# Designs tried in a protein design chat: VH-VL binders against q96il0. Part 330

Target 1, 167 residues: q96il0
Amino acid sequence: APERGAERRDTAPSGVSRFCPPRKSCHDWIGPPDKYSNLRPVHFYIPENESPLEQKLRKLRQETQEWNQQFWANQNLTFSKEKEEFIHSRLKTKGLGLRTESGQKATLNAEEMADFYKEFLSKNFQKHMYYNRDWYKRNFAITFFMGKVALERIWNKLKQKQKKRSN
Short names: E, the ipSAE of ESMFold2; O, the ipSAE of OpenDDE; V2, 0.75 times the mean of E and O plus 0.25 times the DockQ between their complexes.

## First folded at step 14 (VH-VL)

Design Za28 (framework fv_ebrasodebart)
Fold by ESMFold2-Fast, scan of step 14:
Structure Za28 (fold): chain C 167 residues (1-167), chain A 120 residues (1-120), chain B 108 residues (1-108)
Amino acid sequence: as target 1 above (167 residues)
Amino acid sequence: QIQLVQSGAEVKKPGASVKVSCKASGYTFTEYYISWVRQAPGQGLEWMGWISAHEDFTNYAQKLQGRVTMTTDTSTSTAYMELRSLRSDDTAVYYCARDQSYLPRGHDYWGQGTLVTVSS
Amino acid sequence: QAVLTQPPSVSVSPGQTASITCSGDKLGDRFAYWYQQKPGQSPVLVMYEDSERPSGIPERFSASNSGNTATLTISGTQAMDEADYYCQAWRSSTAYVVFGGGTKLTVL
């Protein structure tokens, strides 16, 4: 369907150049996908009067993003390496070279590749389980600090109003 | 009480390999990564890499890639660091230290250190 | 080379405030950590997540991290504080751990 955006403020074709609202309504920016992890990095908006607690939350979110990106970059690299090794091993077992008689890369059929995928998933089941555990714990911690930031903002507004009344 | 207890001092010749152990106790082993950090005589701390308890997160310092391997044994709550093709400049005290996997709390407990001397 | 730069040495008189700096590009966007190491001993974590103090570490230890510089501050410095101090940060998207070169604190 047809694209619809704000007139004269549409996103540039590159996707990197975006309209940023006035300072109070500026948001986090999303970058292009990382070559290795395939995840899009988030560039966090920094308020001018960021509190120590807000800064801690931002750093925790950034650290969690980097942890997540590193995990998937390593996982993708391992997958690619093991896939290539599996293909080479199976071709060697069949007495075939790395190239077909037509000069194309020798490939395995879907049934043979399914064996690799099943083995890879089975082997990495525990790894993914502990990744998910840590992912949930990290998001719980982030949510907890988000709550603390919200309470801080409420308290500061309350103190500001009370101070204004006393003056 | 939380403890990391390392294996004893080693004397190796150039070209040999060394494998240092680090036995953890007093905490849930699977909730922490184990970093390996070395310190040459009179020098500063040098990070070598870290490994998760289930080996699902492993990252090595680029300078040592190809020569270092880190492993764990969850049944004994023990981490291992093997360094191959030893050189005289690998002479150092090797430390293990824990760092929490889901919060960046830093290395709050350290092993006592293992002196590895590489000499001919 | 370490990407975190510390002065090699800092000297202070007993009871004075010692300040140890750790500099790195955009260090203030990451968590900084501080370790104390006395001769023949393992390092001890003295500050984590920029300014948090582990239980058992005296109140005279404090820290900050802003811009390109993290600072460990020891107020009312005592002879027992004489040690080597190392800063540490996460360096990159690969979650590299990086230590500073270390600062020898001498209490004159």
Scores: ipSAE 0.641, ipTM 0.847, lowest interface PAE 1.2, mean pLDDT 83
Fold by OpenDDE, second read of step 15:
Structure Za28 (fold): chain C 167 residues (1-167), chain A 120 residues (1-120), chain B 108 residues (1-108)
Amino acid sequence: as target 1 above (167 residues)
Amino acid sequence: QIQLVQSGAEVKKPGASVKVSCKASGYTFTEYYISWVRQAPGQGLEWMGWISAHEDFTNYAQKLQGRVTMTTDTSTSTAYMELRSLRSDDTAVYYCARDQSYLPRGHDYWGQGTLVTVSS
Amino acid sequence: QAVLTQPPSVSVSPGQTASITCSGDKLGDRFAYWYQQKPGQSPVLVMYEDSERPSGIPERFSASNSGNTATLTISGTQAMDEADYYCQAWRSSTAYVVFGGGTKLTVL
């Protein structure tokens, strides 16, 4: 009995962009689009004297980015897989092979694919709703901490000016 | 009040499978990840994997790949963890834990634990 | 896989300050979480996101992060604080949860 090869469930590739900015960079870097998520990763600069608030902001931004990378990497993989299955199923139903007489990959027309997209969106509607909700929540938090960091920087600059006037 | 209630203790033979349940209450089940963590007697905490209740997406520890399956039932707000091909070294208390929203971050609520004993 | 490193044990006298460290690669880029576990009980979250304290956790508990080291500090340590403490982080490369080896805190 041939050992049915355990179909390696393709673990969603860890969407960690291999992009490494130069070590001497004093600013945030944007990498090329990730192969799986198609999102551009950002490498966040770490100041030498990073405040606790700045650190928290950086970590929130980083986690949000990673969350986005993972979500879209997984979504794209799922989409591709389901799309292929749909195409194969429809071709089979039509009595068509997976390849044309010319040896090209058989495709469905735009109308048939529209059914797939509609079904896919319907099936994933709740997932997208949760994603959107979390996206807003995360960005709100980030924006809030951006404000805090801005205020902290202003305050620190004012203190430094006062100290210089007193000397 | 947020609660995670796990199934009772299990005794299994080597090579058998065990399925532990974790019923969640007091929050919107589909908005959080559930992690599974085990602890062998006298040992530290070992993360096994997480499942997103909203996406039904799973991530398993490399050591347990192929042996563990995590699932959720949104209608009953219950998470399940199945461990197959049990060994003596799988003897542990198994915990379900709620992760912070939308990411497997920290675990703010824990189940009471389920003792799984694997003995000949 | 890079493991979070904790001292296996820490001992303090009542009323003294206990410090438990957790070190790991890139821990400075990720939030640290801390758990208290007493014998026969489930872990309890005592600190989240490096320095935030959950409701119901005493103010004597605090945490900080410096570089790749997280520190849990218990000021005015009490006998009831005797427990195992675990640090935890999330790995970006694998999306794995990682625990430290745990630290047994003894109050002498």
Scores: ipSAE 0.633, ipTM 0.842, lowest interface PAE 0.9, mean pLDDT 89

Design Za29 (framework fv_ebrasodebart; at its last look DockQ between E and O 0.38; V2 from the best seeds 0.52)
Fold by OpenDDE, look of step 16:
Structure Za29 (fold): chain C 167 residues (1-167), chain A 120 residues (1-120), chain B 108 residues (1-108)
Amino acid sequence: as target 1 above (167 residues)
Amino acid sequence: QIQLVQSGAEVKKPGASVKVSCKASGYTFTEYYISWVRQAPGQGLEWMGWISAHEDWTNYAQKLQGRVTMTTDTSTSTAYMELRSLRSDDTAVYYCARDQSYLPRGHDYWGQGTLVTVSS
Amino acid sequence: QAVLTQPPSVSVSPGQTASITCSGDKLGDRFAYWYQQKPGQSPVLVMYEDSERPSGIPERFSASNSGNTATLTISGTQAMDEADYYCQAWKSSTAYVVFGGGTKLTVL
């Protein structure tokens, strides 16, 4: 039996788009969609006097963003690979070549592709459930820290106003 | 109590493969990632890769790409790390560690380690 | 690979404060974690998310992050604190885990 060569699962190249925002940006910057994940990266602004709580929030957001980028990059690669394999297998079964007489890539009809999508979603259902669960937990944490940061900022503004009234 | 229990020490020849197991208990296995970290004698910690609860989502260190495979068995709450084409420089204590998928993050629990010796 | 740089060794007298630094490119954008490892033992998480302390870790352990440098501080260092200490972070873009080279803390 020929040793089925361990197909190098092409790990999504670590090509998170090196989107560099303008150096003078005082705001969060949204980059173009990443070529692998199709998610738009956000470059988070770092204030000069970033509080420890603000820093923690920023790091949580950054981590969550990267987690999402990794997940979707991997999912998109897997999807593309499996889709191609499905198409090739079906064309072969039909006795059709991979290319039409016109030299175009042979495609399957919408009904045949619907079967692929259904199968893919079924196969990945549990994975998506876990992703969604983790997504909610991460976003809940982020939202919680956003609230804390907001309160901190309010408190600091109040303290500054009191100090100005006392002088 | 949360515990990671690894398989016993292994002695292998160059070119051979080793598969180390890590049995997790005391928590929901599917809610955490497992990282593998090795430590050569007298050296620092080297991260090898991590695996999610689903074996199809792995991330391997570039240095080990093509030689390492990580898998999980959710039915037994066991993680596996296979290292192929072993070399003398692969001699190390191999650790599995829990990496939280949820906050907080970090390797909060470690296995006891598995010594893998590669000797001609 | 973005390397986290630690001093190879730090010496401190009992009761004094030990400080171990960990520096790396873009470490300011990532959480730092700290591990203690004693000879023949598995690493133990002593600090997480820059400054959070796990249950069971003494209050004398603290950590901070400033810019691209994380610092582990051990106040009132005890003989039992003699160990190797490793910092760890996630590498941006690749989701790799990166460890520092480790610091041997000697309590004299």
Scores: ipSAE 0.623, ipTM 0.837, lowest interface PAE 0.9, mean pLDDT 89
Fold by ESMFold2, look of step 16:
Structure Za29 (fold): chain C 167 residues (1-167), chain A 120 residues (1-120), chain B 108 residues (1-108)
Amino acid sequence: as target 1 above (167 residues)
Amino acid sequence: QIQLVQSGAEVKKPGASVKVSCKASGYTFTEYYISWVRQAPGQGLEWMGWISAHEDWTNYAQKLQGRVTMTTDTSTSTAYMELRSLRSDDTAVYYCARDQSYLPRGHDYWGQGTLVTVSS
Amino acid sequence: QAVLTQPPSVSVSPGQTASITCSGDKLGDRFAYWYQQKPGQSPVLVMYEDSERPSGIPERFSASNSGNTATLTISGTQAMDEADYYCQAWKSSTAYVVFGGGTKLTVL
């Protein structure tokens, strides 16, 4: 899933000001790239008066982010390991050593490496299709909870207006 | 009727390997992760890792990295856990349990457990 | 694996309210789950997503999770509730799943 698109969807729509004191954050913020997934995590703002339903929505968004980071961290490690194994296997098949005479790692040319990239993408196609299915299902669930939170907020505003009028 | 049925008890010598199976039925296998959890005699639950049933995507507990392999066979709806280089402190009941891959609702169904005894 | 800390045992009289705690750093920022395990049996999920109750679990089971502590509460405790109880958090900084050490609930 595209990280920039997901970050935009995770940003809550609001009419509130984004100008906050320097020592406080009133909005979600994006941290540095995660070491293993290369994704920039969203650090979610926790309002002082968060309802139980709002808390569950935030936890679902956090859970989905962690799930996404786990997937890509695993894929990045798998990619690196299989790339090295492919290079070593091809050098061995060609009767070449794994290191040059100077002790540096032997390499394959770009055309030979293209075979690896094609094979890796083909091998992992089904895994990525199921990942995309689950990504969409997770975002659908999050959108559903956003609707529930919106209704709760409307209901609370109507109760506040009724109480003010009757007072 | 949702069920997770595990293979029978095993007795192994130190240094051997064990492979426990977990046959799932009554639900869409590819929509769930399978976790493996073990419980030594008189002890608590210890998570070993999980595998995505549809993708052969695995995550292992750091303690077990290099000794454990988890696999699935989607054609038979079966998950497998192999633990290598067994030692006496690997004696435990080994459970499989499912959790939904896109909406984490906890481990709602567990296998009956498989006792693995490692004795010299 | 004791990232989540539980008391080793809790005792209550029949009909009274039992409370089992689970402590972990910022546990309230994550979903908490609870399992019941009776002797010779597999664990059974009794609470999920902090406070949700699976179908078939009696309404006397409830749970909460805030700050560093999740709490499983059993009101009107019955003899059949005597079991080991484990909390679980889904995904942590050191493991994807972590269980608490377990709490033996005794009904006297």
Scores: ipSAE 0.520, ipTM 0.773, lowest interface PAE 1.7, mean pLDDT 83
Fold by ESMFold2-Fast, scan of step 14:
Structure Za29 (fold): chain C 167 residues (1-167), chain A 120 residues (1-120), chain B 108 residues (1-108)
Amino acid sequence: as target 1 above (167 residues)
Amino acid sequence: QIQLVQSGAEVKKPGASVKVSCKASGYTFTEYYISWVRQAPGQGLEWMGWISAHEDWTNYAQKLQGRVTMTTDTSTSTAYMELRSLRSDDTAVYYCARDQSYLPRGHDYWGQGTLVTVSS
Amino acid sequence: QAVLTQPPSVSVSPGQTASITCSGDKLGDRFAYWYQQKPGQSPVLVMYEDSERPSGIPERFSASNSGNTATLTISGTQAMDEADYYCQAWKSSTAYVVFGGGTKLTVL
């Protein structure tokens, strides 16, 4: 059986882990966080006797995961870019260079950065609203197909019990 | 009635830019991606990119990175595709097409196409 | 480069079954879509999510997707089915939509 907890790394250095679940795992497993989205990918187990409904559910879950990962990768990139532009703009307004005399990146104080965070959240309110709408709709669809798969599995188990009782 | 109506044919010189519009009606515009797909004379379909209801969330074909920009105007339910630094091999019919943002049902409605001719 | 490979041409007699394939690495792990395009017209979605049929598309159209190959099947092919057919998949790891090269279906 695969053991997920034993595959965790310490938080100090970020390196590649070579401790993977066994290839023929009978369960879904969770990978390390993506560098860009900071989300952990789920690798879906494929049953040998996968039904058409199970296949549709798996493909829908995979597509939703990739959609979610792309959204947050883009959001993180946008945040970083706009943060840098804000800092550069404020430093230019103050007549300061982008680097300190020691060669480090010049920074703004917490009060000035609070202005950026408020502006960023306000600017992205509609975008986050659309994301939430699509996320809920996607999860509704996944839940619907999960229900269909559950009913199919219950029916198949009942059919198998009936066959064993009649044989 | 669901419709995607595109702007008219364009003739451009190499190095110019073209901006094609696609006006949507009959559905909730922000619930769909708009893909742009082109087709050179006698050739197949080539995907150029899509734009989502998140406005600044776009994905472009790698071949066109740096030359294409897609935008939307939700107040008019219109999508735009601008292609810069035009070459003769950009001569094509340009289509817009919708696909659901929350459930991938495929491009179920297409615009009528816009012929862009690039010639010297 | 073409990521999805289709035969350039398929010919069939009226009433016979036409089969159009679309091949790509692990295509069966993705949803496949099929479009019909007649000369001078916009593409029309004929199959979605591997095997689902949009309203208004005749039941003689069916499709499957497994392993590396998606297949569009047209039973009892009619003259009106003569067109170019394109497969499509999402390549979400790169956020791309990918089309096959297209197959010209000739009925006669």
Scores: ipSAE 0.617, ipTM 0.827, lowest interface PAE 1.4, mean pLDDT 83
OpenDDE, second read of step 15: ipSAE 0.592; ipTM 0.830
ESMFold2 (binder alone), look of step 16: mean pLDDT 90; pTM 0.931

Design Za3 (framework fv_ebrasodebart)
Fold by OpenDDE, second read of step 15:
Structure Za3 (fold): chain C 167 residues (1-167), chain A 120 residues (1-120), chain B 108 residues (1-108)
Amino acid sequence: as target 1 above (167 residues)
Amino acid sequence: QIQLVQSGAEVKKPGASVKVSCKASGYTFTEYYISWVRQAPGQGLEWMGWISAHETYTNYAQKLQGRVTMTTDTSTSTAYMELRSLRSDDTAVYYCARDQSYLPRGHDYWGQGTLVTVSS
Amino acid sequence: QAVLTQPPSVSVSPGQTASITCSGDKLGDRFAYWYQQKPGQSPVLVMYEDSERPSGIPERFSASNSGNTATLTISGTQAMDEADYYCQAWRSSTAYVVFGGGTKLTVL
């Protein structure tokens, strides 16, 4: 059986934000921007008496955050790679090297780079459309569960008040 | 004096891989591109691809996509070209060549060539 | 890949002018480079940017571009000029290098 050479897909390192909130935290913490996605991660607090609905909401928020972090980490990596490749290709096409005669790094002008951006956006248009669609779906779901949790909390407060009046 | 010195001749079997080296001297290696060109016996010149020496960005000929890998070692000022899944029609003299860094110019310096023979 | 077309062979008498053509789509927008290759040797750049000569190349070598055709001209052709000549261009869309098929120049 021919050993399928594992294409080392340069999997963007799963940017596990090394952000650790303080141990005694009783609220959600926002970390610094992730170096790959440039998104600020949120560390979600887990209450001791978390309801099933609260847990579901927390998990959905966490999953959505991870999804978003991964998407943008990969997108930023792809963009950076393709941008540099474009610059090199264009310089090569122009017969230019990596540096000018003055020893400065060779660059493209704004007009030339505009072509790259246009092409990149065109190439990734469908990907961005799917991202936007899924982003909305996820956020609608989160909002829906936020509403449910709010109602549950109101109901629980009302029951507690009734029990105190009956005693 | 600017020189490109290539590795010696190679004999390979079909399906094998070959890696040819090109050591550059006499100029700032990291500021130039290196191109690879091959020539089958009695045939014309065929461009294979180019590589940037410092940032190691590459552009390969479509025909060789997936089979060719170009790399550089800046510490030794050496470029490498690896060709995989060799076939009989890959028998050729392989050249490294320097591209101009500052002005639009062709391949101004060439290696001496490396003969790669693919035979059963 | 866009193919640069060259005549397979050109023959000239000593002292006469040799002309080698290179034709290709969109060549008019790009610089053509010319290489000389003698048997068993590496190619040598003889012309760049359609009209410029590298140091050490004789003045009898010249190049011109008209439309989609580049021409290498060797005035007062000598026996030592017998070689294969290749034109080369860049493809703007892909940054590919493209060579012509080569022309064998024979000095009779």
Scores: ipSAE 0.020, ipTM 0.552, lowest interface PAE 7.1, mean pLDDT 85
Fold by ESMFold2-Fast, scan of step 14:
Structure Za3 (fold): chain C 167 residues (1-167), chain A 120 residues (1-120), chain B 108 residues (1-108)
Amino acid sequence: as target 1 above (167 residues)
Amino acid sequence: QIQLVQSGAEVKKPGASVKVSCKASGYTFTEYYISWVRQAPGQGLEWMGWISAHETYTNYAQKLQGRVTMTTDTSTSTAYMELRSLRSDDTAVYYCARDQSYLPRGHDYWGQGTLVTVSS
Amino acid sequence: QAVLTQPPSVSVSPGQTASITCSGDKLGDRFAYWYQQKPGQSPVLVMYEDSERPSGIPERFSASNSGNTATLTISGTQAMDEADYYCQAWRSSTAYVVFGGGTKLTVL
């Protein structure tokens, strides 16, 4: 389910209310780390009077988050699979079994694993460069829409103040 | 003119593999993903997976995991979809379609489709 | 994996308004897309990002997406609009792209 960070429930001297109806989310919620991607998902708060532009931004942020989650989930699974294949291959080359004589899973030392990390990073360098490029493009689009939403909110506040001054 | 042109119809025996190509032209290949969607005779559309032009991002439909492989060749602006261990229920028209990589604009251009028939 | 639910068929007379629905849990929190497919032809994108219309698609096509239901609306329906219509949403839990079962629109 969605996980929310703890928040102090003190009454501010300024009289600022921290009351939030229990049936409504007051803020975005941060979930637990996904077991595959290791990223924490953000569950976006939906305001009661969400504009079409705000809805579009929220949907774009959600889509981008899921794109990012899938990329890292796939990368982490690929890393784990190739790591196990590398360990198996190395142990076979050394004439060692997959298990120690005590029945424990056989492992390689840090020096031996450094070879795998070097190979994995080299093999995936171009993939990570293109991921980074697409990530920046997606983030630019989100930032652009955030700017549009901010301008819309400023304009609406100005219009509201004008209406209050007009009878 | 934007076009996606697919390879011709295939007839395969059960257990065989098929590889369908989709050649893109008229746009910057690297700015779009290529989705593969199939449609069995008289049935609806079924998404198989998509691949980015640089193969940086690839996702397959869960039920096809292990049987499908998607690749690209950026030098020829061509996407490929290989389906292995063919069964009679894999008989379908296979489509490629593009979608923008950083904005979810939808599949705005589609290939003409490739009929793959799996029969004994 | 559950698919998006569409009525299998909708019938309208020429000039009438056709409404095709697409239902899924919390569908209104996702972008919805609509495709038109005529017999023997590839699908054609007719609506994207809930309510946006691609260049070349007639203004009589409109769409909305709210709550659990996305709706494609064709005003002043013409014989040329007779086709199968598919909704699509993006869902990452099992697939990035999920299509509805399709709706056959008949204009009589």
Scores: ipSAE 0.617, ipTM 0.829, lowest interface PAE 1.2, mean pLDDT 83

Design Za30 (framework fv_ebrasodebart)
Fold by ESMFold2-Fast, scan of step 14:
Structure Za30 (fold): chain C 167 residues (1-167), chain A 120 residues (1-120), chain B 108 residues (1-108)
Amino acid sequence: as target 1 above (167 residues)
Amino acid sequence: QIQLVQSGAEVKKPGASVKVSCKASGYTFTEYYISWVRQAPGQGLEWMGWISAHDSYTNYAQKLQGRVTMTTDTSTSTAYMELRSLRSDDTAVYYCARDQSYLPRGHDYWGQGTLVTVSS
Amino acid sequence: QAVLTQPPSVSVSPGQTASITCSGDKLGDRFAYWYQQKPGQSPVLVMYEDSERPSGIPERFSASNSGNTATLTISGTQAMDEADYYCQAWRSSTAYVVFGGGTKLTVL
């Protein structure tokens, strides 16, 4: 069906706001969460008449998204691997098997798992701090280019309006 | 004037380690990343990894993971790259080059290169 | 996993236009960079962010990047342009920075 233009809703059924800008820009797609990063990828719509500045902004956002997804995919895999190793190590130390009598994976109680979470957070604190700094810098650059694109669109509209009236 | 000056040529035996230095001048060292790129004789450029001079955060090429370590000394504006368990196929010219993390501008300044020869 | 493919060599006569390609899956969605390397010398950045030219690089150098292919164009090629040329892009899956295999430009 043809798109009807801008649509605004305070919240979606899941409690998330939904916004559909002008018809062309509604072609940006949000994908399902990545298995490893748990982040939803954004597939950017490429306009037929994309300006060099718009292309630069799109590439900057795409590269930032990939950098972000790779960081969190690696972090989540590291967390899962170290958690499993920690559990197996502690169960072995206690002389316990890897499975319960019900056939489920044996696990540690909340107090024992708290030790793992504290160690993991402490070990990775510095790495996350550096990531946040670079994330901040990338988002500043994106915001700056978004501003330039917005100004370009305003100036183009003003030029088109003036030319229309003088013709 | 921006420049990166690297340490001199090294000759190493298989199994040894090498540590190459890269001294930066003419810019604020801590605001840039330093990449290490190597080039085997008659071959192309191969990226090894980069290090942030501000916080020493590193990313290494998967092929070299576990054998390479990159460090910085901000007091001397010097970056270091150590490669362990050397093999004959590690014989190459090793370059340092600067780049920005938040807005990649490419590697705009390069060191002169350091020839590392691995032979018995 | 990201691979950037360049022709091994390109030959051009003085004054002619040289075209060097760099191909990779969805390369046009990334920024491409170009480096010039003369024998015994360090690489020199000649183009950045697809089509931007650093200070000191002659205007005869230009570049584009779309789809799967980035192209470095040298108009009015001179003997001094004879060198190896490498493309580069940012990719994060298996390596953060990837270089093309290089192209030897011969001017005769």
Scores: ipSAE 0.384, ipTM 0.688, lowest interface PAE 2.1, mean pLDDT 81

